# VH-VL binders against Lysosomal thioesterase PPT2 (PPT2): the designs that were tried, part 8

Target 1, 268 residues: Lysosomal thioesterase PPT2 (PPT2), of Homo sapiens (Human) (q9umr5)
Amino acid sequence: SYKPVIVVHGLFDSSYSFRHLLEYINETHPGTVVTVLDLFDGRESLRPLWEQVQGFREAVVPIMAKAPQGVHLICYSQGGLVCRALLSVMDDHNVDSFISLSSPQMGQYGDTDYLKWLFPTSMRSNLYRICYSPWGQEFSICNYWHDPHHDDLYLNASSFLALINGERDHPNATVWRKNFLRVGHLVLIGGPDDGVITPWQSSFFGFYDANETVLEMEEQLVYLRDSFGLKTLLARGAIVRCPMAGISHTAWHSNRTLYETCIEPWLS
Short names: E, the ipSAE of ESMFold2; O, the ipSAE of OpenDDE; V2, 0.75 times the mean of E and O plus 0.25 times the DockQ between their complexes.

## First folded at step 15 (VH-VL; framework fv_nofazinlimab)

Design b26 (from b12 with heavy chain E57T; at its last look DockQ between E and O 0.79; V2 from the best seeds 0.00; counts 0 for: pae E 4.7 > 2)
Fold by OpenDDE, look of step 18:
Structure b26 (fold): chain C 268 residues (1-268), chain A 121 residues (1-121), chain B 112 residues (1-112)
Amino acid sequence: as target 1 above (268 residues)
Amino acid sequence: QVQLVQSGAEVKKPGSSVKVSCKASGGTFSSYAISWVRQAPGQGLEYLGYIIPIFGTANYNEKFKGRVTITADKSTSTAYMELSSLRSEDTAVYYCARDEGYDSGWYFDYWGQGTMVTVSS
Amino acid sequence: DVVMTQSPLSLPVTLGQPASISCRSSQSLVYSDGNTYLYWFQQRPGQSPRRLIYKVSNRDSGVPDRFSGSGSGTDFTLKISRVEAEDVGVYYCMQGTHRPYTFGQGTKLEIK
């Protein structure tokens, strides 16, 4: 039998967005129990990510308990950050494959059509004025806003991303790292034509430096310091990078080729 | 210069609803949060909630148990506060205030002129 | 909720003399970013509140230098070095560190 699959959606998503993914899984892995968690749907996805982590934790705990052989996580967009945090705070999770599906794992600093759609009057260069305030951090998108030009503000004000990345010291960093390292495989999926995740390399833990030059995962301080276990995971062969071109952000969960190439191999 | 201009005074019956507007000018609406604060006659200040207009979502003081709804229209740079199931205790001057960015100290740097809401049978 | 306690609640002052208002919070107002979101507001009779001080000790533009804020953690003070007639009104401290944001009771400054 196949291990259960748990799906976590992204910003403004619902379970309906994953209908094609469910079909693909059912066809290629018949009998797989797939649970798309209908929590924090729609506008509720703007709630603080830690609140979401707690809610999703409550939902996944009983699923994991019934699956002693382990489960797979497919986490899309913002959901990928939720899942990473979830795996960091859970000392008893049994996740085999954590599939990060076009997630801003290293944060977001984009002024894309997607962002403009959400915030048509927003400017990328000024969003720090909102996101790094206490009142701004009450909204999920600010929890992973990563302004490379205001790194000090990010490091000090980010109540979520900076913490799960271990970029800011906190008393749980060691434990969170230990917990996250329980994952069997970290599958990172994204691509240059995403159009939302900015930079798109964020899905692979790449990100801007102060000059907005994109640095790879191995050049990031979080990797070099192994602050939450990326270096360790890579060393053990547990990180899979699956870039794919020609896929827009809203199509990652509905592309058969992407599924067969980047997702299906890790659902066994 | 930034200005917040609120709608006029309201007289309401108990059980009804009131909606107060706050139009912002002189700045970029996308850079703000708008907070609402009320003050009963002769009393202190009480925080109701705030909205980040560009996000379109508000946070509320739980004391009001869902009676308060804060919305914003980005096209008109106007925030709204609606209070339902009005009680005599809701009689107060209601203020909107702007929450600016880091350089301006984050909170309440500009205030509206206030809107008197009287709830009486 | 964080309780903000001001003292005194009534402050009669002679013109030209200094004034001091205390504000105490029920818990630390230091936020995770290292800032302390303590504010002081002035409300003159018949007017809207006006921010005087933000983040403990920063004066807003146009605020006379006779106003000063100080403090840390849970204890804060607003001082007026030389009270003037235009300073008559109610002064409020406010914390923006913890939700919901809360105000002190207010201190009514009057001229003797």
Scores: ipSAE 0.706, ipTM 0.866, lowest interface PAE 0.9, mean pLDDT 94
Fold by ESMFold2, look of step 15:
Structure b26 (fold): chain C 268 residues (1-268), chain A 121 residues (1-121), chain B 112 residues (1-112)
Amino acid sequence: as target 1 above (268 residues)
Amino acid sequence: QVQLVQSGAEVKKPGSSVKVSCKASGGTFSSYAISWVRQAPGQGLEYLGYIIPIFGTANYNEKFKGRVTITADKSTSTAYMELSSLRSEDTAVYYCARDEGYDSGWYFDYWGQGTMVTVSS
Amino acid sequence: DVVMTQSPLSLPVTLGQPASISCRSSQSLVYSDGNTYLYWFQQRPGQSPRRLIYKVSNRDSGVPDRFSGSGSGTDFTLKISRVEAEDVGVYYCMQGTHRPYTFGQGTKLEIK
């Protein structure tokens, strides 16, 4: 009698990456229907995030319809941004737990091991030049690139993150906030040894100021203005923060201790 | 100083393919968009598509999808445009173009010298 | 595809006189970020195109101040306050808001 679980993967990822997570769920919650969405795999994860949101929306609608008591989302890395946008654009979603597994919720700004694999030389100080253009915004990485030294460019050019964060005026801001606030719990997972999400506190809605000093969620303008509902959710006791050290970016979905501590309690 | 140098003129038969190169210098090749635009003799400009070399994928004008392939080689700072199943209507000067970065307006601020492609039987 | 319609297609002008070129789009060119991606290019005889104006009204570096762009939504204008001999060529408007990006037919500016 467990709620179904929907899993959304990250950049350059596929459904196979979650085989250990599926094993953990089967062991602790036998009979749970778990669907790992097999969309935008590998290089296709570079497609614009709004295109991915639309595709994942089409996939989750029938699953949610068959589970009127609700579903859970486990959303990894870039997938956590897809899921947050889903919660905003779906006026009929029935998500109880949204489990954000090391996702760059306030954006990305870093020359990390992951970015060095993608960009073999240091690019973080220069990537704003491509990302804050309309043609750069046709790539998912640029949809959440957040250069703290070019914040005006970010606010003007972002076609995704600045909108779902309510950092730029748009006609849907009120309805997206209402939809997002229907989530039962927001479970934020990440840690200092991730090695990819930069700053790692982005997974907890923290981010750099202009001096690259990390401001925590409660110090962010989007929280203080309650632009999409973070302050309201925290006041309800609906935000769970589960930081864990010692886990690299590719290991979040294959670490038993992480699962038992941060994920398992929220899959009822 | 950004420079875009294209390969030389080509004469092709209908039904064949042509591959035009565009070598970039004076900037970070992998992080810029390289676009392709053509101009038939005495006619206006027509957009074909673009690539951002660091991402390794291209976006195409749907009119040409299936016939145009745009690629990039980061090691040589060179973009390529290949047009297959050539027709006489494909006779044109083919330009590559690049934007030097943010706040410059992003579209087509640097152009190559053009490559004449002639399709005739 | 968004159709970009220029008028006039041929524009003979006396040196020192003003010139005005109109460009109309079949759809609004306001993008989701609030910007309007409307561009003007100049192609001198025998040369590659050169960008003059970006995002409606911003002159590119090195473009003389006698060139100005204006407009909104679907209607745009390029003005040359005093035409000089070096201004001879074909002028194109271009939209970068909707895919595929499209150009107007061109306006040939000639000195009388």
Scores: ipSAE 0.332, ipTM 0.658, lowest interface PAE 3.8, mean pLDDT 88
ESMFold2 (binder alone), look of step 15: mean pLDDT 88; pTM 0.900
OpenDDE, look of step 15: ipSAE 0.649; ipTM 0.849
ESMFold2, look of step 18: ipSAE 0.229; ipTM 0.662
ESMFold2 (binder alone), look of step 18: mean pLDDT 88; pTM 0.903

Design b27 (at its last look DockQ between E and O 0.67; V2 from the best seeds 0.00; counts 0 for: pae E 5.7 > 2)
Fold by ESMFold2, look of step 15:
Structure b27 (fold): chain C 268 residues (1-268), chain A 121 residues (1-121), chain B 112 residues (1-112)
Amino acid sequence: as target 1 above (268 residues)
Amino acid sequence: QVQLVQSGAEVKKPGSSVKVSCKASGGTFSSYAISWVRQAPGQGLEYLGYIIPIFGTANYNEKFKGRVTITADKSTSTAYMELSSLRSEDTAVYYCARDEGYSYGWYFDYWGQGTMVTVSS
Amino acid sequence: DVVMTQSPLSLPVTLGQPASISCRSSQSLVYSDGNTYLYWFQQRPGQSPRRLIYKVSNRDSGVPDRFSGSGSGTDFTLKISRVEAEDVGVYYCMQGTHRPYTFGQGTKLEIK
């Protein structure tokens, strides 16, 4: 039978958003146990990411215990960062496929109309002022805000992204890398028409340099140093990159072609 | 120049609610924390909670959770603190304060003038 | 909650002499980013509090250099090298590392 699938939602999101994805899985892989975790819904998704990681950890333990053969994770948007941290902190996880569905894995520097409530077009160059403060780090968006023009502030103030990327020394770095490397496959999904993740290549571990030129994953220091295992995973053939154009941020989990192309093959 | 101007003194009965305003001028209101601190007569400072207006959510001291509501209105650059189920022990001067990140301080670099709230029957 | 304990609670000082105020926390104030969020505030009679020192030892702009902060972990000190008449008031330490943020009980500095 098919391994259980655990779904982790994104910012301002809830379990209902994934009803179409559930339908696709049921139609193509009948009998699959799919759990869409309903923690940190809506505005609760603004709580610090480490708190969310702890809460999701507690929820996945019984699911993993029931499935000693392994489970799959589908983690959307902000949820992909929660899942990556979860794989690092759990020394006993049994995740086969980690499917990162348009997640800001190298951070966010977005000036997008979709997130205008949070990041007005004129404000991205100034958000470092609050995000790189203890006040701002109490909000999830600031936990992965990545201003390429204020690198020293990012490295000193980030309580989440700089740590799980191994960009700042910490006592758990070696153990977190070991735990993350136990994943079977890392499936990276995203595309140029997303409209929210900025740069969209963050979903593939690409990001801006100081000139806002996008450097690909293999040009990133965290890859070159193999800080948390990306180089090792790529060398094993365990990283799958599945870009798809024409999909907006809210449509990744409701597009049948995307599901069949990028997700279904990894849900054995 | 940052200024925080608070609403005037209030006299309230036990069991009622009070809502204190804090209007900010100068600086960027929506991107910084506005905090609330109180001081009972002859006593020290006690933290109530804060809001960062751009995120629209507040964090509270657990002692006051369930009685305190902190909100912000970006269009008027005004933060509000509402304290419900008032007791005589809530008699205090209520301050708003903000944090401007470039001051390297992060906490309470500018304070309002204070609002006296008296709870008596 | 993290308890902040100040000593002394009352500090009469002769003009021109040094003053020292101690602040101890019930937990380490070192945050995950390596910073220590320990602050000192001054409240002059009849006024709102004003920040003097941020992150242990950094004076705010416009604070006289006779004020200095020091310490680490759980033990912190505010020193005034030469007390002036304008220094009269109550001094509070505050921690911003752990939620909720908490203040010391205050030290009243008086000219004797």
Scores: ipSAE 0.098, ipTM 0.604, lowest interface PAE 5.7, mean pLDDT 88
Fold by OpenDDE, look of step 15:
Structure b27 (fold): chain C 268 residues (1-268), chain A 121 residues (1-121), chain B 112 residues (1-112)
Amino acid sequence: as target 1 above (268 residues)
Amino acid sequence: QVQLVQSGAEVKKPGSSVKVSCKASGGTFSSYAISWVRQAPGQGLEYLGYIIPIFGTANYNEKFKGRVTITADKSTSTAYMELSSLRSEDTAVYYCARDEGYSYGWYFDYWGQGTMVTVSS
Amino acid sequence: DVVMTQSPLSLPVTLGQPASISCRSSQSLVYSDGNTYLYWFQQRPGQSPRRLIYKVSNRDSGVPDRFSGSGSGTDFTLKISRVEAEDVGVYYCMQGTHRPYTFGQGTKLEIK
């Protein structure tokens, strides 16, 4: 039988967004028990990510307990960060494949059309004033806002991304790294036509330097220092990168070709 | 110069709701946070919650969670505080205050004039 | 919740004399960014509160230099070097480091 699949949604999403994905899984892997976690839906997804991590943890623990052979995680957009943090704080998770579906794994620094209703024009350059504060860190978006022009503020004020990345020293860094390394495979999915994740390479742990030049995963300090295990995972062949063009952000979970190419191979 | 102008005094019955407005002028409303604080007669200041208008989601003091709702209208640069299930102990002057952000040290650099809310049978 | 404790609660002062208000927090107010989000507010009779000091020791624009803030960690002080008649009112400390944000009880400054 197939291992159970747990699905975590993204910002402003709900379980309904994954109806196509469920259909695909059922068709190609019949009998798979798929659980789309219906937590922190809609505007509730703006709650602090650590709060979300706690909520999702409570939901996945029973599922994992019933699946001694392991489970697969499919985590979309913001959900990918939630899942990475989840795997970092859980010392007893049994995740085989962690599928990060167009997630801003290295953070977000963009105000695309998708986010215009949240951010007025040219807000990108000024959001650090809000996000890197006790005020802003109460919102999930700010928890992974990564301003390359204010790296000092990011490193010191980010209460989520900087911590799970091990970019700021904290007492749990070693343990979190150990826990995260329990994952069988890290499947990174994203693409240049996403239109929301900025830069899109963030889905592959790439990100801007101070000049807004995109550096790849292997050029990142978190990789070079192996602060949370990326270098180790890559070395043991546990990282899979699946870039795909022509897919908008809201279509990653509903595109059949994407599913067959990047998701399905890891659901066995 | 930045100004916060609040709505007028309210007299309410127990069990009813009150909604106080706070209109901001002289600045960029969407780039700041608006907080609400109340002060019972002869008492100290009590924090209720805040909103970052661009996000449209507020955070509350858990003491008032479930009864207080803070909203904002970016088009009118107005923040609102609604308190439901009013009790006599909710009688207070309610203040809105602005946070100017990181560059200016944050937290309540400008205050509204206050809105007296009286709850009595 | 972080408890802010002010002392004294009543402060009668002779004009021209100095005044000092203490504020203690039940836990450290140092945030991860290294800043300490401790504030002092003045509320004159019949008026809205006015921020005097932000982040422990920074005076707001228009605040006379006779006002000064100091402290670290959990212990903070507001000082008035020479009290003037216009200084009559209630003074509050506030912490903005931990949610929910909390105020001290207030210190009522009066002229003897």
Scores: ipSAE 0.098, ipTM 0.676, lowest interface PAE 3.5, mean pLDDT 92
ESMFold2 (binder alone), look of step 15: mean pLDDT 88; pTM 0.900

## First folded at step 16 (VH-VL; framework fv_nofazinlimab)

Design b28 (from b26 with heavy chain Y102W; at its last look DockQ between E and O 0.69; V2 from the best seeds 0.00; counts 0 for: pae E 5.7 > 2)
Fold by ESMFold2, look of step 16:
Structure b28 (fold): chain C 268 residues (1-268), chain A 121 residues (1-121), chain B 112 residues (1-112)
Amino acid sequence: as target 1 above (268 residues)
Amino acid sequence: QVQLVQSGAEVKKPGSSVKVSCKASGGTFSSYAISWVRQAPGQGLEYLGYIIPIFGTANYNEKFKGRVTITADKSTSTAYMELSSLRSEDTAVYYCARDEGWDSGWYFDYWGQGTMVTVSS
Amino acid sequence: DVVMTQSPLSLPVTLGQPASISCRSSQSLVYSDGNTYLYWFQQRPGQSPRRLIYKVSNRDSGVPDRFSGSGSGTDFTLKISRVEAEDVGVYYCMQGTHRPYTFGQGTKLEIK
């Protein structure tokens, strides 16, 4: 039998968005127990990410306890950051495959089509003024906003992303790294036509330098210092990179070719 | 120039609710934080909470334990504060204020004229 | 909640003389970004509050240079170098570092 699959949604999203993904799993892995966590839906996805992490942690504990052979996580967009934080804070998780589906793992610097309704006027060069303030950090988007032109503000003000990436010193860094490294595989999915994740390489732990030139994962300080275990995972052969062109941000969980190529092989 | 115009004074009975409006003009409403602050007669200022209309989600002072609801209507550039289960100690002038985190990183640069809410039986 | 304590609560001052208002926080107001989110407001009789000073020491546009703010950590001061008749009112400090944002009790400045 197949390991249970836990699905975590993204910003302004809900469990219904994954109906096609559920169909694909049922067709290729019949009998798989799939749980799409129905927490922090819609506007509630703007709650602070640490609050979301706590709520999702409470929901996954009984599922993991009933599956001693392990579980898989499929985590979409903002949900991929929630899941990575879960892997860090849970000293007893039994996750085999962590499938990160177009998630802004190194942050977001874009007021793109998915967020256009939030930012009717382009605000990306000015959003740091809200996000890098105490009240701005009370909103999930600001928890992973990463302005490459104000990296010093990001490093000091981020209450979430800079911490889980090990970009700022904190007392839990060693324990979080050890917990994260217990994952069996990290499957990174994303692509250049996403239209929302900016830069799209954030889904693969790439990000802008100060000139908006994308540095890939292996060029990032968090990788080079192995701050939360990326270098160790890559050396272990546990990182899978599955880029795919031609997929918009809202279509990652409803594209059969993507599922068959990037997701299906990891649902043992 | 940014202006905040509030609804008129209200007299309410204990146990009822009041909803105060705050109409903003002279800027982009959805990109401002709107905060609510009250002042009981002869007393100091007390913070209630805020909303960022573009996000549509509010944050509250926990002291009010689910009695306060702050909303925004982007189409009319109006924020609302509703206080339920009114008590005599809720008698106060209620202010809305703009929070300019967007432009300067400083708070409460523009205030409404205030709305007197009187709670008496 | 962070308690903001002002002293004095009543401040009678002779015109042309200096005035000083103290504000103490129960917790440090230094945020993780290195900024200190302490503000000073003036409320003239019958009017809405007006911001005077932002982030400890920065004077708002249109605020006379006789107003100044100082302090760090938990202890802050608003000074008026030469009190004028228009300065009558209540002065509040406010912290924006910790939720919920909180105000001091107010200091009523009056002309003797």
Scores: ipSAE 0.112, ipTM 0.602, lowest interface PAE 5.7, mean pLDDT 87
Fold by OpenDDE, look of step 16:
Structure b28 (fold): chain C 268 residues (1-268), chain A 121 residues (1-121), chain B 112 residues (1-112)
Amino acid sequence: as target 1 above (268 residues)
Amino acid sequence: QVQLVQSGAEVKKPGSSVKVSCKASGGTFSSYAISWVRQAPGQGLEYLGYIIPIFGTANYNEKFKGRVTITADKSTSTAYMELSSLRSEDTAVYYCARDEGWDSGWYFDYWGQGTMVTVSS
Amino acid sequence: DVVMTQSPLSLPVTLGQPASISCRSSQSLVYSDGNTYLYWFQQRPGQSPRRLIYKVSNRDSGVPDRFSGSGSGTDFTLKISRVEAEDVGVYYCMQGTHRPYTFGQGTKLEIK
């Protein structure tokens, strides 16, 4: 039998968004038990990410317990960060494939049309004024806002991304790294036509330097220092990078070609 | 000059709801947070919650156990505070206040004139 | 919740004399960014509160230099070097580091 699949949605999302993905899984892997977690839907997805991690943890623990052979995680957009943190704090997870579906794994610093809808009068260059404060850190978007021009503020004020990345020292860094390394495969999915994740390379742990030049995963300090295990995972062949062009952000979970190419191979 | 103008005084019965408005002018509404604070007659200040209008959701003082709802209309630069299941103890002047952000030290740099809400049978 | 304790609660002062208000928090107000989000507010009779000091020691624009804030961690002080008639009112400290944000009880400054 196929391992159970757990799906975690993104910002302002719900389980309904994954109806096509469920169909694809059922067609190609009949009998698969797929659970799309209906937690923190819609505006509740703006809750602090650590709160979300706790909520999702409570939901996945029973599922994992009933699946001793392991489970697969498909985590979309913001959900990918939630899942990474989840795997970091759980010392007993049994995740085989962690599929990060167009997630801002290295943070967000974008002002795309999608974000402009949220921030019609604000530019990305000024969001640090809100996000790197006790005010902003109560909202999920700010928990992974990564302003390359205000690195000091990011490192000190980020209550989520900087911690799970091990960019700021904390007493759980070693344990979280150990826990995260329990994953069988890390499947990173994203692409240049996403239109929301900015830069799109963030889905592959790439990100801006101080000059907004995009550096790859292997050039990041978190990789070089192996602060949460990326270097180790890569070395043992556990990281899969699946870039795909021509897919908008809201279509990653509903594109058949993408599913067959980037998701399906890791559900067996 | 930044100004916060609140709606007028309210008299309510116990069990009813009140919705107070706070219209901001003289600044960029989307760049700030709006907080709500109340003050019972002759008493101190009590924090209710805040909203970052661009996000569209609020953070609340759990003391009010879901009775408070804070919303914002970016198109009119107006924040709202609704308090339901009103009690006599909710009688107070309700203030909105603006947070100007990082460079200005954040919390409550401008205040509304206050809205008196009286709850009586 | 973080408890903010002010002292004294009543402060009668002679015109021209200095005044000092203490504010103590039940836990450290240092945030992860290194800032201490401690604020002082003035509320004159019949008026809305007005922020005087932000982040412990920074005066807002238009606030006279006779007002000063100091402190660290859990102990903070507002000082008025020379009290004037317009200084009559209630003063509140507030912490913005921990949710929910909380105020001190207030200190009523009166002229003797």
Scores: ipSAE 0.508, ipTM 0.809, lowest interface PAE 1.5, mean pLDDT 93
ESMFold2 (binder alone), look of step 16: mean pLDDT 89; pTM 0.909

